# Designs tried in a protein design chat: VHH binders against Protein DOG1-like 4 (DOGL4). Part 142

Target 1, 232 residues: Protein DOG1-like 4 (DOGL4), of Arabidopsis thaliana (Mouse-ear cress) (q84jc2)
Amino acid sequence: MSKMRNLVEEKFLEFYESWVIQLELYLHQLLIAHNNNTMSETELRHLISKLTTHHKAYYTAKWAAIREDVLAFFGSVWLNPLENACSWLTGWKPSMVFRMVDRLRKSRVVLVEAQVKKLEELRVKTKFDEQKIEREMERYQVAMADRKMVELARLGCHVGGESVMVVEAAVRGLSMGLEKMVKAADCVRLKTLKGILDILTPPQCVEFLAAAATFQVQLRRWGNRRHYVTHS
Short names: E, the ipSAE of ESMFold2; O, the ipSAE of OpenDDE; V2, 0.75 times the mean of E and O plus 0.25 times the DockQ between their complexes.

## First folded at step 15 (VHH)

Design zf29 (from zf1 with T58I; framework vhh_7z1x_3; at its last look DockQ between E and O 0.66; V2 from the best seeds 0.00; counts 0 for: pae E 2.2 > 2)
Fold by OpenDDE, look of step 15:
Structure zf29 (fold): chain B 232 residues (1-232), chain A 122 residues (1-122)
Amino acid sequence: as target 1 above (232 residues)
Amino acid sequence: QVQLVETGGGLVQPGGSLRLSCTASGFTFSSYYMNWVRQAPGKGLEWLSGISRSGSYIYYADSVKGRFTISRDNAKNTLYLQMNSLQPDDTAVYFCARYSKLEGLTPSFDYWGQGTQVTVSS
C-alpha cells in the first residue's frame, strides 16, 4: 500500500534528502576537524558557522512548508519509523542534546566549572520550556474534541458539495494551532542549540556538532536497515 | 550499464570560463542526487557541488561558491557545471559523480565518469 504524497510532502522529501546529504558532508569535515589538532580557531569557527547555517536553513525550509501543510510533519514521510518514534513535535526533543553533552563530558571533553554551571542553567530552562509547550499541546489536544472536530467527523462521512469546503476550513483551523506549537518547539530547539554553542569552546562545539550529526545519521541508518527504507 | 561521460574541459586563462557537461545513461537520471567533484594534482578528492533530483536544491563548496553554478536537464540526462572566474587553483580533473549512500560516516558515490581535464594557466 503506497501512501499518496501531497506536494508539500514531495518537496520536503527532496529537500530533506539533499539536506541530509549535505549534513553527511559536513559531518565528514567535523570528524576531520575533531581528529586534527592543528586546525586554527578561525577554521573551527568557520566550520561551526557552516553547520549553524545549515541547521538554520532546515528550519527556514520547514517553516515555509508548515505554513502550507503542518500536518505533513506529523506523518513525516521523509523519515523512517525509528526517526519518527524519536521525534517530539516534529523534531528532536531539545532536552536530549544535554545527554549528548553529558556523553562528551564522560569521554574526553573537559568542561570548566563555569561552563558546567551555565549548561545546567540552560538545561533547567530548556526543560521548563519543553514542559510549557507540552502543557499547551495537551490543552490543544483536549480542545480538539470541540464543535469543529465533531463537525469534521460528521462531515467526514459524507463526500461532496459544500461539505468539502467546511471540512477544509475546519482542518485549516486545526492546522493553525498545530503550526504555532511546532514553531514554539522549534524556537526552543534553536535557543537550546545556540545556548550550548555559546557555552562551549570552538573545539568542544565541533565535537558536540559531530556527535549530534553522527547520532542523527546513525538513527537514520539504523531505521532504514530495520525497515528496509531508502531515503537517499 | 551505468555511464557518466564528462565533457567541456580544456585550457583556459585565469579569469576565464568553462562549461562542463555530464551525460548520464543506464539509469533513471532524474531519481538521483548528482555531484561535481574534482581532483587536483597531488591532492585528494574535493566535493564541489550537489544538486537534488529535480534541481530545486543546490549546495556548493566554499571554494567555488559564487563562481560555479550547477544545473541539470533531466530530459537530456545531463548535468552541467558553469565555471566562471577560473583561477590556477581550479586546475584539476573534474568528475561527475552519482551519490549513493553513506559508508560508515563518509559520503560515497557509486558511479563516476572518466573525468575531464580543466587547466587554468596564463
Scores: ipSAE 0.843, ipTM 0.938, lowest interface PAE 0.5, mean pLDDT 91
Fold by ESMFold2, look of step 15:
Structure zf29 (fold): chain B 232 residues (1-232), chain A 122 residues (1-122)
Amino acid sequence: as target 1 above (232 residues)
Amino acid sequence: QVQLVETGGGLVQPGGSLRLSCTASGFTFSSYYMNWVRQAPGKGLEWLSGISRSGSYIYYADSVKGRFTISRDNAKNTLYLQMNSLQPDDTAVYFCARYSKLEGLTPSFDYWGQGTQVTVSS
């Protein structure tokens, strides 16, 4: 058990390290595009496509890994403590991305009325889906706790190897349910990202992607420096 | 002392191939994400490719994807770049670079080689 979890963690740690490094390289390109303001629409669409593909590659790798060990994604070894503390169901909380959209609306970037309306509709939909997932997670946790309490009471009347088998079955059941919930949350994340990029123009998409990547990189940088200082 | 030494540059005709090597010393090579970067005369730095610690994850810039292949041999502490279908615009000084673990907003290559010249000309 311990060896298998270490293998999944080791493989994803290397993947995530390389994925974040590449995200930082794309952020550099986004910041150039943001500051330059003279890139062609074709160049902007190409950069947006690279970022979209990069995010999809993350989920492809993640979904393969969670089939083997979803629990590795709760309190992950490849994230610093600040990143782990900010995670919601193994990732960014979908509704929080609209704080970045609000930042766009307050900047020099103008959004037309039709875009504002569509973004508000998407925000409401995203919050609704998010709340549905939260209720489903809470219901699942209660059901698992009830099942565990009944089974622990039964084990209190028995001795021997049966307790190991029951615990293993409970862990497998929790893992299957968590995998379903993590994938559901990831689908909301992808739908929300896609929806925002569909509503925004290519220059606006670059500004949004730059803000989002900046936040993610700064959260990692700040958490790493705080961790380094605390341990030095 | 960290040291990166590029070799394998030279003069080649358009359509030709070259293989660059970068020998690393003074650090645990297998613990670092490694990169190739180039600088054409009078131009800025252009990142070309990066490779993860084990070699399992590889990325390319669009300008070289399909023509260049990055690889590494951790037993020999060596990074490679196989360059095929070379064109005059590939003329540049080619550097290998080590990615720093501490810099976040701008890609930080904390150690660089001295570079090797590649010239593609008739």
Scores: ipSAE 0.528, ipTM 0.823, lowest interface PAE 2.2, mean pLDDT 82
ESMFold2 (binder alone), look of step 15: mean pLDDT 87; pTM 0.879

Design zf3 (from zd34 with S105I; framework vhh_7z1x_3; at its last look DockQ between E and O 0.55; V2 from the best seeds 0.00; counts 0 for: pae E 3.9 > 2)
Fold by OpenDDE, look of step 15:
Structure zf3 (fold): chain B 232 residues (1-232), chain A 122 residues (1-122)
Amino acid sequence: as target 1 above (232 residues)
Amino acid sequence: QVQLVETGGGLVQPGGSLRLSCTASGFTFSSYYMNWVRQAPGKGLEWLSGISRSGSYTYYADSVKGRFTISRDNAKNTLYLQMNSLQPDDTAVYFCARYSKLEGITPSFDYWGQGTQVTVSS
């Protein structure tokens, strides 16, 4: 069944397709850099900066879109089911990236004790922040059975006239709450990413970013194959 | 049959400008992410710019950012590349390329034009 898409969904779909294509280009560069030990620190930092800027652009677009329709991101028609299944509050779960760091540690990346300590501190902080958001989300979800939601449900059975306006107002209220949660989650994502990049050396950053990008691209690839979804 | 035909290349002096066009046929042009790439003598292919289906989103390589502008007219099935402030290092064969489906960790293109020669020389 073809899902009817709204304007926000269509726009963000196009954006995301383009964004992912660009990510693949950057990934290629990251892999080259990772395999090329002759790149200067300046060159590596420049590459890291490009990726960081690219990720920031995603959230800029996302936040603009969620102001219009945050609910679109809880369906995420631009993602395949596998990608959606791996999503936490409309994106990657912040604590997940530490698994990637752990992978690096098990590979050829050698972290000094000071880095390990800082990463652990960041991990603890990130986990705490995630839990805080989860508690707030739970509270919000429980509150869905409040008077407003009951009214919304009631009015949903009688579409017409004044009822439409009341329903729209109720949905707006709900959306505002969800938007706050999504933004909070995104802030944790951005802080976590920045924290990791601040701890790692430029070569380590490149490897980390390559791993992250690879995971994202492969997840999309695997999901598309599994569900016969094609994205440009 | 899918076809891409580049035009607009030529000889230009340093600092000059050119506008390349790529006319597409044999497929729904507006459904595809389109790209410009180039190949300089003795060098590999270099991606320069990409544009989303509607043209709303564009991306550029650092080498051409601020100088080149990609655009498209879906009604005319045409892709454009406005090239300003051209330098000798921009000398290359320029290709328009259609992005294919996401297959791997590297972008892939399934159709290319024949290319158009751009020569920047004093």
Scores: ipSAE 0.798, ipTM 0.914, lowest interface PAE 0.6, mean pLDDT 90
Fold by ESMFold2, look of step 15:
Structure zf3 (fold): chain B 232 residues (1-232), chain A 122 residues (1-122)
Amino acid sequence: as target 1 above (232 residues)
Amino acid sequence: QVQLVETGGGLVQPGGSLRLSCTASGFTFSSYYMNWVRQAPGKGLEWLSGISRSGSYTYYADSVKGRFTISRDNAKNTLYLQMNSLQPDDTAVYFCARYSKLEGITPSFDYWGQGTQVTVSS
């Protein structure tokens, strides 16, 4: 068990490091496309497709890893403390991405009324799905807390081999429930991302993807500089 | 000192294959993400492929995906590029490059090899 967890963390650490490096290389291409008015729509669509495929590859690797050890994704060794503190169910909060869209509208991206209407519909749908997941997680956490209290009371009165089996069953149930919730959250993330990219034009998609990648890279750098200072 | 040396370039016929090697010294090769980049006559640099520290994860530009394969042998401190189905448009100087951490918002490579010439012609 314990060796399995170490292997999962080691493997995903290498994957995530390489995945972020490739994201940083794509960010360079996004910034060139952002500043270069001579790129064709076909070239922009190819770049957007590369980013979409790159994000899908992340979730493919993540879902394989959480089947082995979902707990590794809560307080992950491949993320700095700031990145971990900003996580909602092991990733970015789906509704939060609309703040980035709002900032782009106020600064440089012009959206037509039809796009604005579709984005607001998507925002409402995303928030609804997000809240549904939050309610299910809340119910799960309450049920787990109640089981812990009952088990502690039983250990105070009675001690035996059944206590170990009850704890092991509870841990397995917790892990399976967490895996289900993490996958549900990831599906909302992917659906939200796809929805935004379907509504935006290719130049607007490049602006959005550049902003999103920039934020992720900045969060990593700011958190690493803070962490480095506190350990040196 | 950090050193990257590319070998294996040459003249090949269209449709042919070639394997490039990049021998690394002066650093812990197995700790770095490594890349292949090329420069065709009269053109800028084109990133082709990258590979993770152990070799488990690889990435390719669309122009070479399916035809080129990046690999590494950490015991020999060597990076490889297997190039199949070569065409005249693949004619270029090929470089291996070590990835450094991003400076500001743009990525950078901190060390490059001297390059090896690949020429594809009838």
Scores: ipSAE 0.315, ipTM 0.703, lowest interface PAE 3.9, mean pLDDT 81
ESMFold2 (binder alone), look of step 15: mean pLDDT 88; pTM 0.888

Design zf30 (from zd34 with T58I; framework vhh_7z1x_3; at its last look DockQ between E and O 0.58; V2 from the best seeds 0.00; counts 0 for: pae E 2.2 > 2)
Fold by OpenDDE, look of step 15:
Structure zf30 (fold): chain B 232 residues (1-232), chain A 122 residues (1-122)
Amino acid sequence: as target 1 above (232 residues)
Amino acid sequence: QVQLVETGGGLVQPGGSLRLSCTASGFTFSSYYMNWVRQAPGKGLEWLSGISRSGSYIYYADSVKGRFTISRDNAKNTLYLQMNSLQPDDTAVYFCARYSKLEGSTPSFDYWGQGTQVTVSS
């Protein structure tokens, strides 16, 4: 069954497809860099910069889209079920990236004590920020049983005339709250990513970004194969 | 049968311009992310630019950013590459390539044309 998509969904679907394709191309470069010990620090930093810029572009597009329809991101028709299952507040869970860092530590990457300490501090901070957002989400979810939501539910059975306007107003109110939460979550994501990249050396950054990109690309591939999802 | 046919290549002096075209057939052109890639003598394949199905989203490699412009006309099933400020290092065979929708291995292109030769020389 093909889901009916609104304009925001259609646009972001195309964007995300393009964004992921570009990510895959960057991943190729990251892997080359990772396997090539002859690349200069300047070259590595340039590559890192391209990736960070690419990620920032995603959130720029996302935030523009959520201003129009944040609810689209709670369905995320551009994602397959596996990707959606791994999503926390419309994106990756910030604390998840520390698992990737841990993986690096168990592999080729040797972190000095100072880096380990800083990463742990960042991990604690990230976890705290996540929990704060989760509490707000819980509060919001509980509040959904308020008068406005009850009215929305009631009017949902009778679509027409003034009821449409009331429903629209109610949805807008709800969307505003959700948008705030999504933005807060995205801020934690961006801060966490920046924090990690600030702690790691350029070669370590490349490896980390490669791991992250690999995870995203593979998750999409696996999910698409499993569920026969076509996004284009 | 899927076909991509590149045209517009040739000999040009440094600083000159060329416009490449790629005509697609045998598939729904407007449903696919399209790319330009090139291969210089003795070098590997280099991705240059990509464009989304509607043309709304575009990406460029650093090597061509600011000089090359990718575009498409879905009604004509044609992909374009406007190349300005060409340099000797741009000498290569240029290919139009269809993206494989993340189903293939790297590189994620499933169809290419035969390519068109671009030579930049004084």
Scores: ipSAE 0.807, ipTM 0.915, lowest interface PAE 0.6, mean pLDDT 90
Fold by ESMFold2, look of step 15:
Formats: C-alpha cells, structure tokens, sequence
Structure zf30 (fold): chain B 232 residues (1-232), chain A 122 residues (1-122)
C-alpha cells in the first residue's frame, strides 16, 4: 500500500513550500526592523500589513483547497510529523498564540496596563470561541460515528451501485461539515491575530511577528531534520 | 556544476522595456523555487520576485509589482523577468538566484548568476 498524493495535496504542497519561503523573506525584513531604528512608523505599519496580507493569503488558498478535499488537511503531506502533532483543527489552537505574547512580555516587550487589560479580554474571547468550536466538533464527531456505522451496515447488506451512492452521499455530508468547522477555527485564528496587532504598538507588532515567524520556521526545520535523520 | 547565466540586460530609455533570461544547468531546474534579485549602485541586495516550481505561485516586491512579470519555462530550464515601464531607479545588476532546499539561514539562496546590467537613462 503506497502513499499516494492526489491533485489537491500536490498543489497545496507546492503552495505551502512557496508560502513558507516568502514568510522567511518577511522574517528577514522583520529582523532588520527589530535590530535597526532606520524604519519609520509608516514603513513598520506597511511591513505589518504585508505580514497580515500574507497570512490572509494562506487562508484564502487553504479554503479553496478544503472545498475540494478537506481531509487532506488532517495529517497533511506538506507538514512534517512534528508540525502535524501540533495541529488542532488543521492548525495551531487559536489561543496558543498568547503563549508567544506571554514569552515576549517576560523578555523584551514592555506592555502598559491598558494593553495588558485588552490582551486579557482578547484571550478570554478567543478561549470562548474555541470552546464553542470544540462543542460543535464533539456533536459532529458523534454524528459521524453514528453515520459511519449505519453506512457500513448498509454497505454490508448491499452489493452494487446503491451502496456506493450511499457512501458517496455520506462522505459529501461529512466533508461539508468538516469544512465549516475548519473555516470557523481559521476565522478565530485571523481575528485573534488582528486583535493582537491592533493592541500592540508597531515596534511591538514587529517583535511579535518576528517571534511567531521564527517559531514556525524553527518548527519546520527541526521537524524536517529529525524526520530525515530517522528516515534516511 | 550548478550554473545560472543571466542575459538580456542593456541600456534603455525611461518608460522602456527589457526581458531578462536566466539559463540554468547542473541541477533539476523544475524542482526549485527561483528568484530575481537586484543590486543598485552603492546599495544592498533587493529581492524582487519569486516563482514556485511549476510557476503556479508568484510573489513580487512592492517596488516592481504591476511593472515586472516573472515566468519560467521548465522545458528550456529558463527563468524570465519581463520588465516594463522602466525608470532610472531600476538601474542595477540583476541576478537570478536559486532557493536552497537545504535549510539554513533565512533567506537562503545557495546559487546565483553572475548578473546582467540594466541601465535606464536618457
């Protein structure tokens, strides 16, 4: 039984490789901005906007791909095993980003009381939205288990085209539900990102975006090197 | 053994156009993300554009977006840059660069061409 990539997986693999390369190029610019006081506030805001647009482009491409095959995003071929192990509904849990904010606050980023209050309010809202998605996913998983049992029983009782049609309809319904859940999680991720960037000053945004991009790049590098050592 | 050779540079008047080519040899061209980078007189390197392995995903720097078009022909092992509406500030040496598959520093371009001079002047 060989590992087969379909067209959706092949296209998104190429997209994701390109997207990460561009993220690394933006990281270089973020590090220059962080280490050098030559950029004006206008230039910083433009760079922050480029990063925001880059993340939106990721979700735009992802949502087009999940319309064709949402299951490709569960155990993705473009992610190494470490990256896949960190996924909750095809990506980082939305509230996990606040661990990055907490680390920065303990090291280099000085936040005033008003910013701390706004970040805590956003953290609570993000957790609330996550919990709503988790409850909805639980309902969906129960429905999927019941639907799969019924369809397997019908498949066992039918030999022929009717069994295939019933399975195809069930898979289509399951796919549509999963697509909605993944989009809901992604919307929380985007809203949380934008919320953090609205609360932080432009220099603080550069620090945050640099840390987040560095973490994502490091996770990919470390996971790839571990994978190649053990698999080669 | 890996070689990238840029051609098509020259002198052009403001508002003019040029098409740069980069011929690749010594590696599987269709397996690599490819880039154009330039260096203006007395300035550092400026990344301009990148293109994915098949050509399906393309990125541009703001300074050239809408005026420059990157493309590739994997059958000819050639990368292209169509440059329109050229202005004096576009005067530079233009390089094609291969993005490394071996992960290192970021960004990581492991092989570069010798460059081709583009001069925009009346």
Amino acid sequence: as target 1 above (232 residues)
Amino acid sequence: QVQLVETGGGLVQPGGSLRLSCTASGFTFSSYYMNWVRQAPGKGLEWLSGISRSGSYIYYADSVKGRFTISRDNAKNTLYLQMNSLQPDDTAVYFCARYSKLEGSTPSFDYWGQGTQVTVSS
Scores: ipSAE 0.505, ipTM 0.802, lowest interface PAE 2.2, mean pLDDT 82
ESMFold2 (binder alone), look of step 15: mean pLDDT 87; pTM 0.870

Design zf31 (from zd34 with S108G; framework vhh_7z1x_3; at its last look DockQ between E and O 0.62; V2 from the best seeds 0.68)
Fold by ESMFold2, look of step 15:
Formats: C-alpha cells, sequence, structure tokens
Structure zf31 (fold): chain B 232 residues (1-232), chain A 122 residues (1-122)
C-alpha cells in the first residue's frame, strides 16, 4: 500500500519489529526488578548486561544496513511519524538522555555527590562530541549546496545515461559521508550509555534502563494510535 | 479458533535431547513473532526463546542459550524447539505462545498452547 520497499527496508522492518518485542519483554523484567527488593546484585548486573547486549545488537544490525542504504534510516518505514520526528541523526540525541537522569533524581533515584560530578563531566563530554558531529553535518549541507553539487542534482532531473552515472556517483559519495556521520553519532550514543551505566549503581541502572525503554515503547504506542490519511 | 498444539514431550535422561513441535491453525502463522515458555513444578512462567516472522532473528534466555534452538517452518505452520544437554531443572510444561501485534493491540502473549510435559530424570 505504501511505496515499494527495497530489500534493506524489508529486512530491517522485520529485525526492528522483533527487536522491539524483545525490548518490551526486557522492560517487563526491568519493572519487576525495580519493584522487587529480593533480586541480588548478581541478578541485577545480569539483567543490565542483557539490556546492554540488546542495544549493541541493534547497532550491529543498523551498521550493516546503513552500508547498503543509509537513507532508509531517515524517515524509516519501521517507525511511526512521531518516532521519526524525534530522531537526531537516526536516533536519540545523546545529550538529551541526561534529562531523563535528572528527572529520575527528582522523584526516584538518589545520587551521591561523586556520581553527580561524574555525570556532569560525562554530560559536558557528550555535548562536545555532539557539537562536533553537528558541525560536520553543517559542512555536508554546505557541500550539497555548493555550485558543483547543485549542478549534479539538476542533472538528475534530465534525460540521459551519462547524467545518471554522474549523479549516482555523487549521491554515492554523499551517502558514504552520511554513513560515517551516522556511525559517529551512534558511537557517541553507545559511549554515553556505557558511561551512565558505569556511574550508576545496579539498582539505579535498572531504573534508568526501565525509564528509557518505557519512553521508547510509549512513543511507539502513542504514535501508532493515530490515524493518518495517506495520498498515493 | 486460534489454536496452538505442542507435541514431542516425554521422559529423557540427563544429557539427552528432545525436539518439541507446535502446530498452529486459525491465523496467519507467518505474520507473528512466536515464543517458547515453560513452567516448572511450583514455579512461575519462564520465557525461553522467541523467533521473528521469517525465522531470521532469534532470541534466547541465558538459561537455555547454546543448548536450545528455536526454529519454524512457515509452510507447515509449525514452531520447533530443539533441546540438547537436558538437565533435571529443565523439567517443566513447555508452551508455545504468540506475541500480539504492536498495532492497536495490548502488548504481550495473546494465545497459548496446552503445553507438553518434559521430564528429565536420573
Amino acid sequence: as target 1 above (232 residues)
Amino acid sequence: QVQLVETGGGLVQPGGSLRLSCTASGFTFSSYYMNWVRQAPGKGLEWLSGISRSGSYTYYADSVKGRFTISRDNAKNTLYLQMNSLQPDDTAVYFCARYSKLEGSTPGFDYWGQGTQVTVSS
């Protein structure tokens, strides 16, 4: 019913659906652990490791897929429009995750001064890395707007096999740069996640992971409850 | 009218192997994420494994990873669980379960089989 999906989109659609179902199953375990005082530290660390491994598996699959079609991750067919609108370079914005930690501190998580200091240092480092990526993205926007790239884009609207070859080569070059940018953003996401989990205690990690998964699941469920009229 | 029927349970010795089957009817089997869950005597339900619609993506609980293998044959509407290196604490009733669609449905397992008994005794 929608536009034709390429093989990358078809495969990642199935992957993401299964991955989210597993995230929902892990969320149930996180909520039990959050509410249950009988779990040992070993059991908590095991659950945290399962969540971390699950997130790493997402990025492993994503990086394989973006090698084939990075544009599929901008306006993804496996995400609803609300989820897509909340994306920063194909995922959650690394610096914004600290708002979730700050909100937990107000009502649930008690952090000692040493943890607060380490989290602030991580926040500053994360923001710096984020800004570096944003500057690199701006350079790509400028490169797309320069005279040579505008001429190549205009050639893509003309008849001729030679212009198609030139446009395809230029698009491939931009796509390779965009792939690098997306991978760099994902590395900041993984580094930030690891950094937060290293600073928090195991019960605090469970609360953080539960809040993060809840937000992701609710964003998906809320966005899916709306009807949209599609013209095609 | 949705029906899931498990077969292949039985009595085995420790270290033995067993293959469970779950035949599905009354729905489009190939459209659903499918799961195996077990319940040991006097214990709650334990999720063991899940498999994506085509079978391309599989997930395992750590208690069974490396010993159990989930698979499906969509042409036969059948879900499988190959169980190797069975131990006495694998003794349980084993169920296949369908995970609900995300769109417009409450998340969770919406249909279950009757279960098949697996007993591992020395």
Scores: ipSAE 0.620, ipTM 0.853, lowest interface PAE 1.6, mean pLDDT 84
Fold by OpenDDE, look of step 15:
Structure zf31 (fold): chain B 232 residues (1-232), chain A 122 residues (1-122)
Amino acid sequence: as target 1 above (232 residues)
Amino acid sequence: QVQLVETGGGLVQPGGSLRLSCTASGFTFSSYYMNWVRQAPGKGLEWLSGISRSGSYTYYADSVKGRFTISRDNAKNTLYLQMNSLQPDDTAVYFCARYSKLEGSTPGFDYWGQGTQVTVSS
């Protein structure tokens, strides 16, 4: 059965599709840069900047969309089940990227002691922030079983007239709370990403971004093949 | 059969403008992300611009950003590229290219036209 999509879902679906395609194009450039050590530092920094700008554009679009309907992101129809399974509060889990950094360390990437120390500090900070958000989310989820939600559930059985307005108001209230949580999570994501990029050298940044982009693209490909998800 | 046919190329002076068109047939045009790419003499393929299926989202390479504008008319199954402020370095064969569906097993451009020559020279 095909799920009926609302306008926000449809719009963001198209956006995300386009965004991922562009990510793939950038990934190609990253891989070239990674495999060919002929690029200057200036060129590498420019490439890094393009990727960071691209990621910022995603969150700009996301935040615009969640203002309209944050619930659309809790069951993102533009993602396949595998992508959704890997999702933490509507996106990638911040602490996950350190696993990617660790992978780089085990490869040909050599980090100096100072970088390792800074990365560890950032990891600890990221974990702390992540846990803080999780606690808040838990609190919020528990609080959802309050009088308002009970009323929502009750009214949900009786669709019509004034009851619809009350239900809508209740949903709006819930959405506001969820939006705050999502934004908080996104802030941690952005801070974490920036932190990592500030610690790494330009060549290391390129490798990291390539790894991250590869992971996203492959996760989507694997999931699409497995579950026959159609986005266009 | 999938077909893409580019038109609108030609000779233009530096600073001039051209509008390229790509007419699609043999598939549901409105379901696909479309692109413009070019190939200059002795160089590889260069991606220039992409546009989402409805046209709501557009992307540009740095080399053409601010000068080129991609658009589409799904009712006419046509892709457009408005090229302004053309420079000699823009001399190339220009292709419209379809991006494969995301659910597909083969990512990337799966079809492109025969191309149209654009020559920028004084």
Scores: ipSAE 0.788, ipTM 0.914, lowest interface PAE 0.6, mean pLDDT 90
ESMFold2 (binder alone), look of step 15: mean pLDDT 88; pTM 0.886

Design zf32 (from zd34 with L102I; framework vhh_7z1x_3; at its last look DockQ between E and O 0.64; V2 from the best seeds 0.00; counts 0 for: pae E 2.2 > 2)
Fold by ESMFold2, look of step 15:
Structure zf32 (fold): chain B 232 residues (1-232), chain A 122 residues (1-122)
Amino acid sequence: as target 1 above (232 residues)
Amino acid sequence: QVQLVETGGGLVQPGGSLRLSCTASGFTFSSYYMNWVRQAPGKGLEWLSGISRSGSYTYYADSVKGRFTISRDNAKNTLYLQMNSLQPDDTAVYFCARYSKIEGSTPSFDYWGQGTQVTVSS
């Protein structure tokens, strides 16, 4: 990436690289558990807990970083262009994860009727929460367009400190609002993940986590291959 | 050429401590996620710990968490593993391993040391 980097971006780049490496190592453990049925329920629950903790660690680090620079998470230097293009409010779109559940049902995972009902309820709630965030973002974008027009009009008649201070205040307000929206989206992501893992049995959770980690790793591999070719 | 050389193994009593070192050469050590892996007699390889490029982020297998501490000194091109509260089932050959710079590639580790023997026995 040719984008200029600040301290927040450089620190999170190192974090994300190590976090993805560790996810890849956990993926190997998930694939072993997925393919050989040698692990007890207790061992499966332990592996699931490790993956859940790993995902929570991502959000802990992210929320600390967005307090310093939320805009770094839009067009991130630690993601390749394909990963950035697939982001919805700085992450995976919560409702899209149910496509992975649907894929698993078609290939390996057999769900009891009670699980299917609970998953559908969660899917509907997740889409509702997404729509709330999208409406809030749309209203925010309109409000910021109005402020931008006012700032531009004021700047057109002025050179000096007060117009700079108005622009700086507007940028700070944008950052605070955007931070709240990104965190709200992340909370929907965490609630959806927890909801799915609570509904699925431990073997099914391992299947789901393996699929999720595989998708994330493949998205990075494919995007890096395409990026490498276009930059070579 | 890439070289990883482990030292510091030996014989130790249960409950004892050892510090392993891994000296790196032939590559930019500070650019790589580095790892410790072990192989007990008659067993496969077990990943123990990993550390990010600057040392700011560390990860541990549950079997060693709280007992082992990974660290690195990039000025000395050296990776460390402080091992405390050693038990007989920690007896193994311990390897320093470099994670592939291409994320998600196979193989996951592209270079290994020769290993250093750790034996925990009364």
Scores: ipSAE 0.522, ipTM 0.816, lowest interface PAE 2.2, mean pLDDT 82
Fold by OpenDDE, look of step 15:
Order: sequence, then C-alpha cells, then structure tokens
Structure zf32 (fold): chain B 232 residues (1-232), chain A 122 residues (1-122)
Amino acid sequence: as target 1 above (232 residues)
Amino acid sequence: QVQLVETGGGLVQPGGSLRLSCTASGFTFSSYYMNWVRQAPGKGLEWLSGISRSGSYTYYADSVKGRFTISRDNAKNTLYLQMNSLQPDDTAVYFCARYSKIEGSTPSFDYWGQGTQVTVSS
C-alpha cells in the first residue's frame, strides 16, 4: 500500500534518492582511494572535502524541510523500515560512528595512542550530549499529556470550522519543540563527525568515510530487498 | 525495449559550446535518475553529472562544474547537457546513462546510449 505523501515528503523523497545515488558515486571513489595507495595527501583531502560537503548539503536540505514539516521526518517515508529502525531522532545515532572506528581499529587501521585518547574523549562527550538530548526528549514526551495535547485530542474528534485552526496551532507548537530536538541531535552528529575527521589522518578518514557510506548504502539496499520498497 | 539515443556531438574549438541531447524510449523516463558520462580515448568512464527524476536536484563532477549544465524535459523524454567553455580535455564520447532501480546491482547504471562524439580542437 502506498502511503499518501505531503509535498514536503515528496520533495525530500526525491532529494534523498538523488543524494544517496550521489553518495554511492562518492563511495566508489572512496573505495578506489582506499584500495589504491597511490593518491597524494592533497587528493585524499579533496575527496574528504567532497564527502563532507555532501553531508553538509544533506543537513541543509533537511533543516529547510523540517522548518516546513518536522513531523515528516518522524515518518520518513523516504526510508525503508530497516533504515527507520536504525534511526535516532530522525538520523543516525552519533555514538554509532565510534563502533565504526572500532571496527577500523580491528582491521588495517593503526591508531597512535594520542588518537586513541582523543577518540575516547570525543566518545565520552558524544555520549553525554546524546543523553542530554534524550532527557529533553523524555521530558517533552511526558509533557505531551498536557492540556494542549488533551485539547488537540478532544478537537480531533471534530472536523471543521474553528476547531481546525486550533488543532493546527497546537500541532505547530508541538512541531517547534520537535524541531529544536532534531536540530540539537543533528548538531551532535555534525560535531561528532567533524571531531572524528579531525583526529584521523587523511587515509584513515577515507577508510572511515568509506565504511560509513557503505553501511548507509547497504542498509538501504538490504531494507529495500526485504520490504520491497521502491522510492522511484 | 529501452533505448537511449544521444545527439548533438561534433567538432568545436576551445572555448566553444555544445548542447547534447538524449532521447529516451521504452520506459517511464520521468521515474528515473539520469546521468551523463564520458569516455576519453584510452581512459575509463567518467561520471559527469546526474539529475533527479523531476530535475529539481542536480550534481556535477568537479571537472565540469560551472561549465556544464544538466537538464531534462520529461514531457519530451529528453535529457540535455549544455557544455560551455569546452577544452581539449573534454574530447570524448558522451553517453547518457540511466540509474538502475535494481538494488544491490553493480554497476549503478543499467542502460546506455550509443554515445555521441565530442571533439574539442583548434
């Protein structure tokens, strides 16, 4: 069954589809760079920059979209159920990337003691920031049973006239709170990503970004196959 | 049968411009992400540009960014590539390529045209 989509959902669906396709193209370049040790540091840094720019473009588009309808991102019709199941506040959980770094450490990547220490500090900070956001989310969720939400529920039984306006106003109020939380989460994501890339060498960055991109692309592929989801 | 037919190639002087067209048939053109790629003599395939199904989102390789513009007319089932400020290094066979909807497939493009030759020379 095809879910009815609003304009924000439709637009972001198309965006995300195109964005992921581009990510796959970058992934190919990352893999080549990773497997071919002939690239110069300058070339690697350029490739890293392209990926970081691509990720920034995602959040630029996301933040523009959530200003219009943040609730669309809590349904995320552009994602399959598997992708959604792995989502934390409409995106990847920041602490997840440290698992990827750990995986790299177990593979070919050798981190020096100074890098390990910095990564651990960043991990602790990231966890703290996540917990802070989670507490705020919990507070918000508990507060959903307040007078405003009760009124919304009551009015939801009546369609028409002034009731529609009141319901819309209530939804807007709720959406603003959610938008703040989503933005906060995204900030933690971006800070965490930047932090990791600042600690790693260019070759290590390429490997990390390749791993991250691979995970994202494969998660989408696996989910689509499992649930027969088509986004185009 | 899926078909892609590229046209618009030719000989042009450095600094000149060309507009390539790709006419699609045998499938719902507006449902697919479309691409331009090229192959220079003795080199591999190079991705140049991609465009979303409605045309709202476009991407470019660094090698052509600022010089090339991808667009599409879904009513005409046609993909375009406006090429400006052409250089000798742009000499290649240019192909339009459809992105595959088959998840997990490699390569990411499942159909190509015959290509159109672009030669940039003084």
Scores: ipSAE 0.807, ipTM 0.917, lowest interface PAE 0.6, mean pLDDT 90
ESMFold2 (binder alone), look of step 15: mean pLDDT 87; pTM 0.877

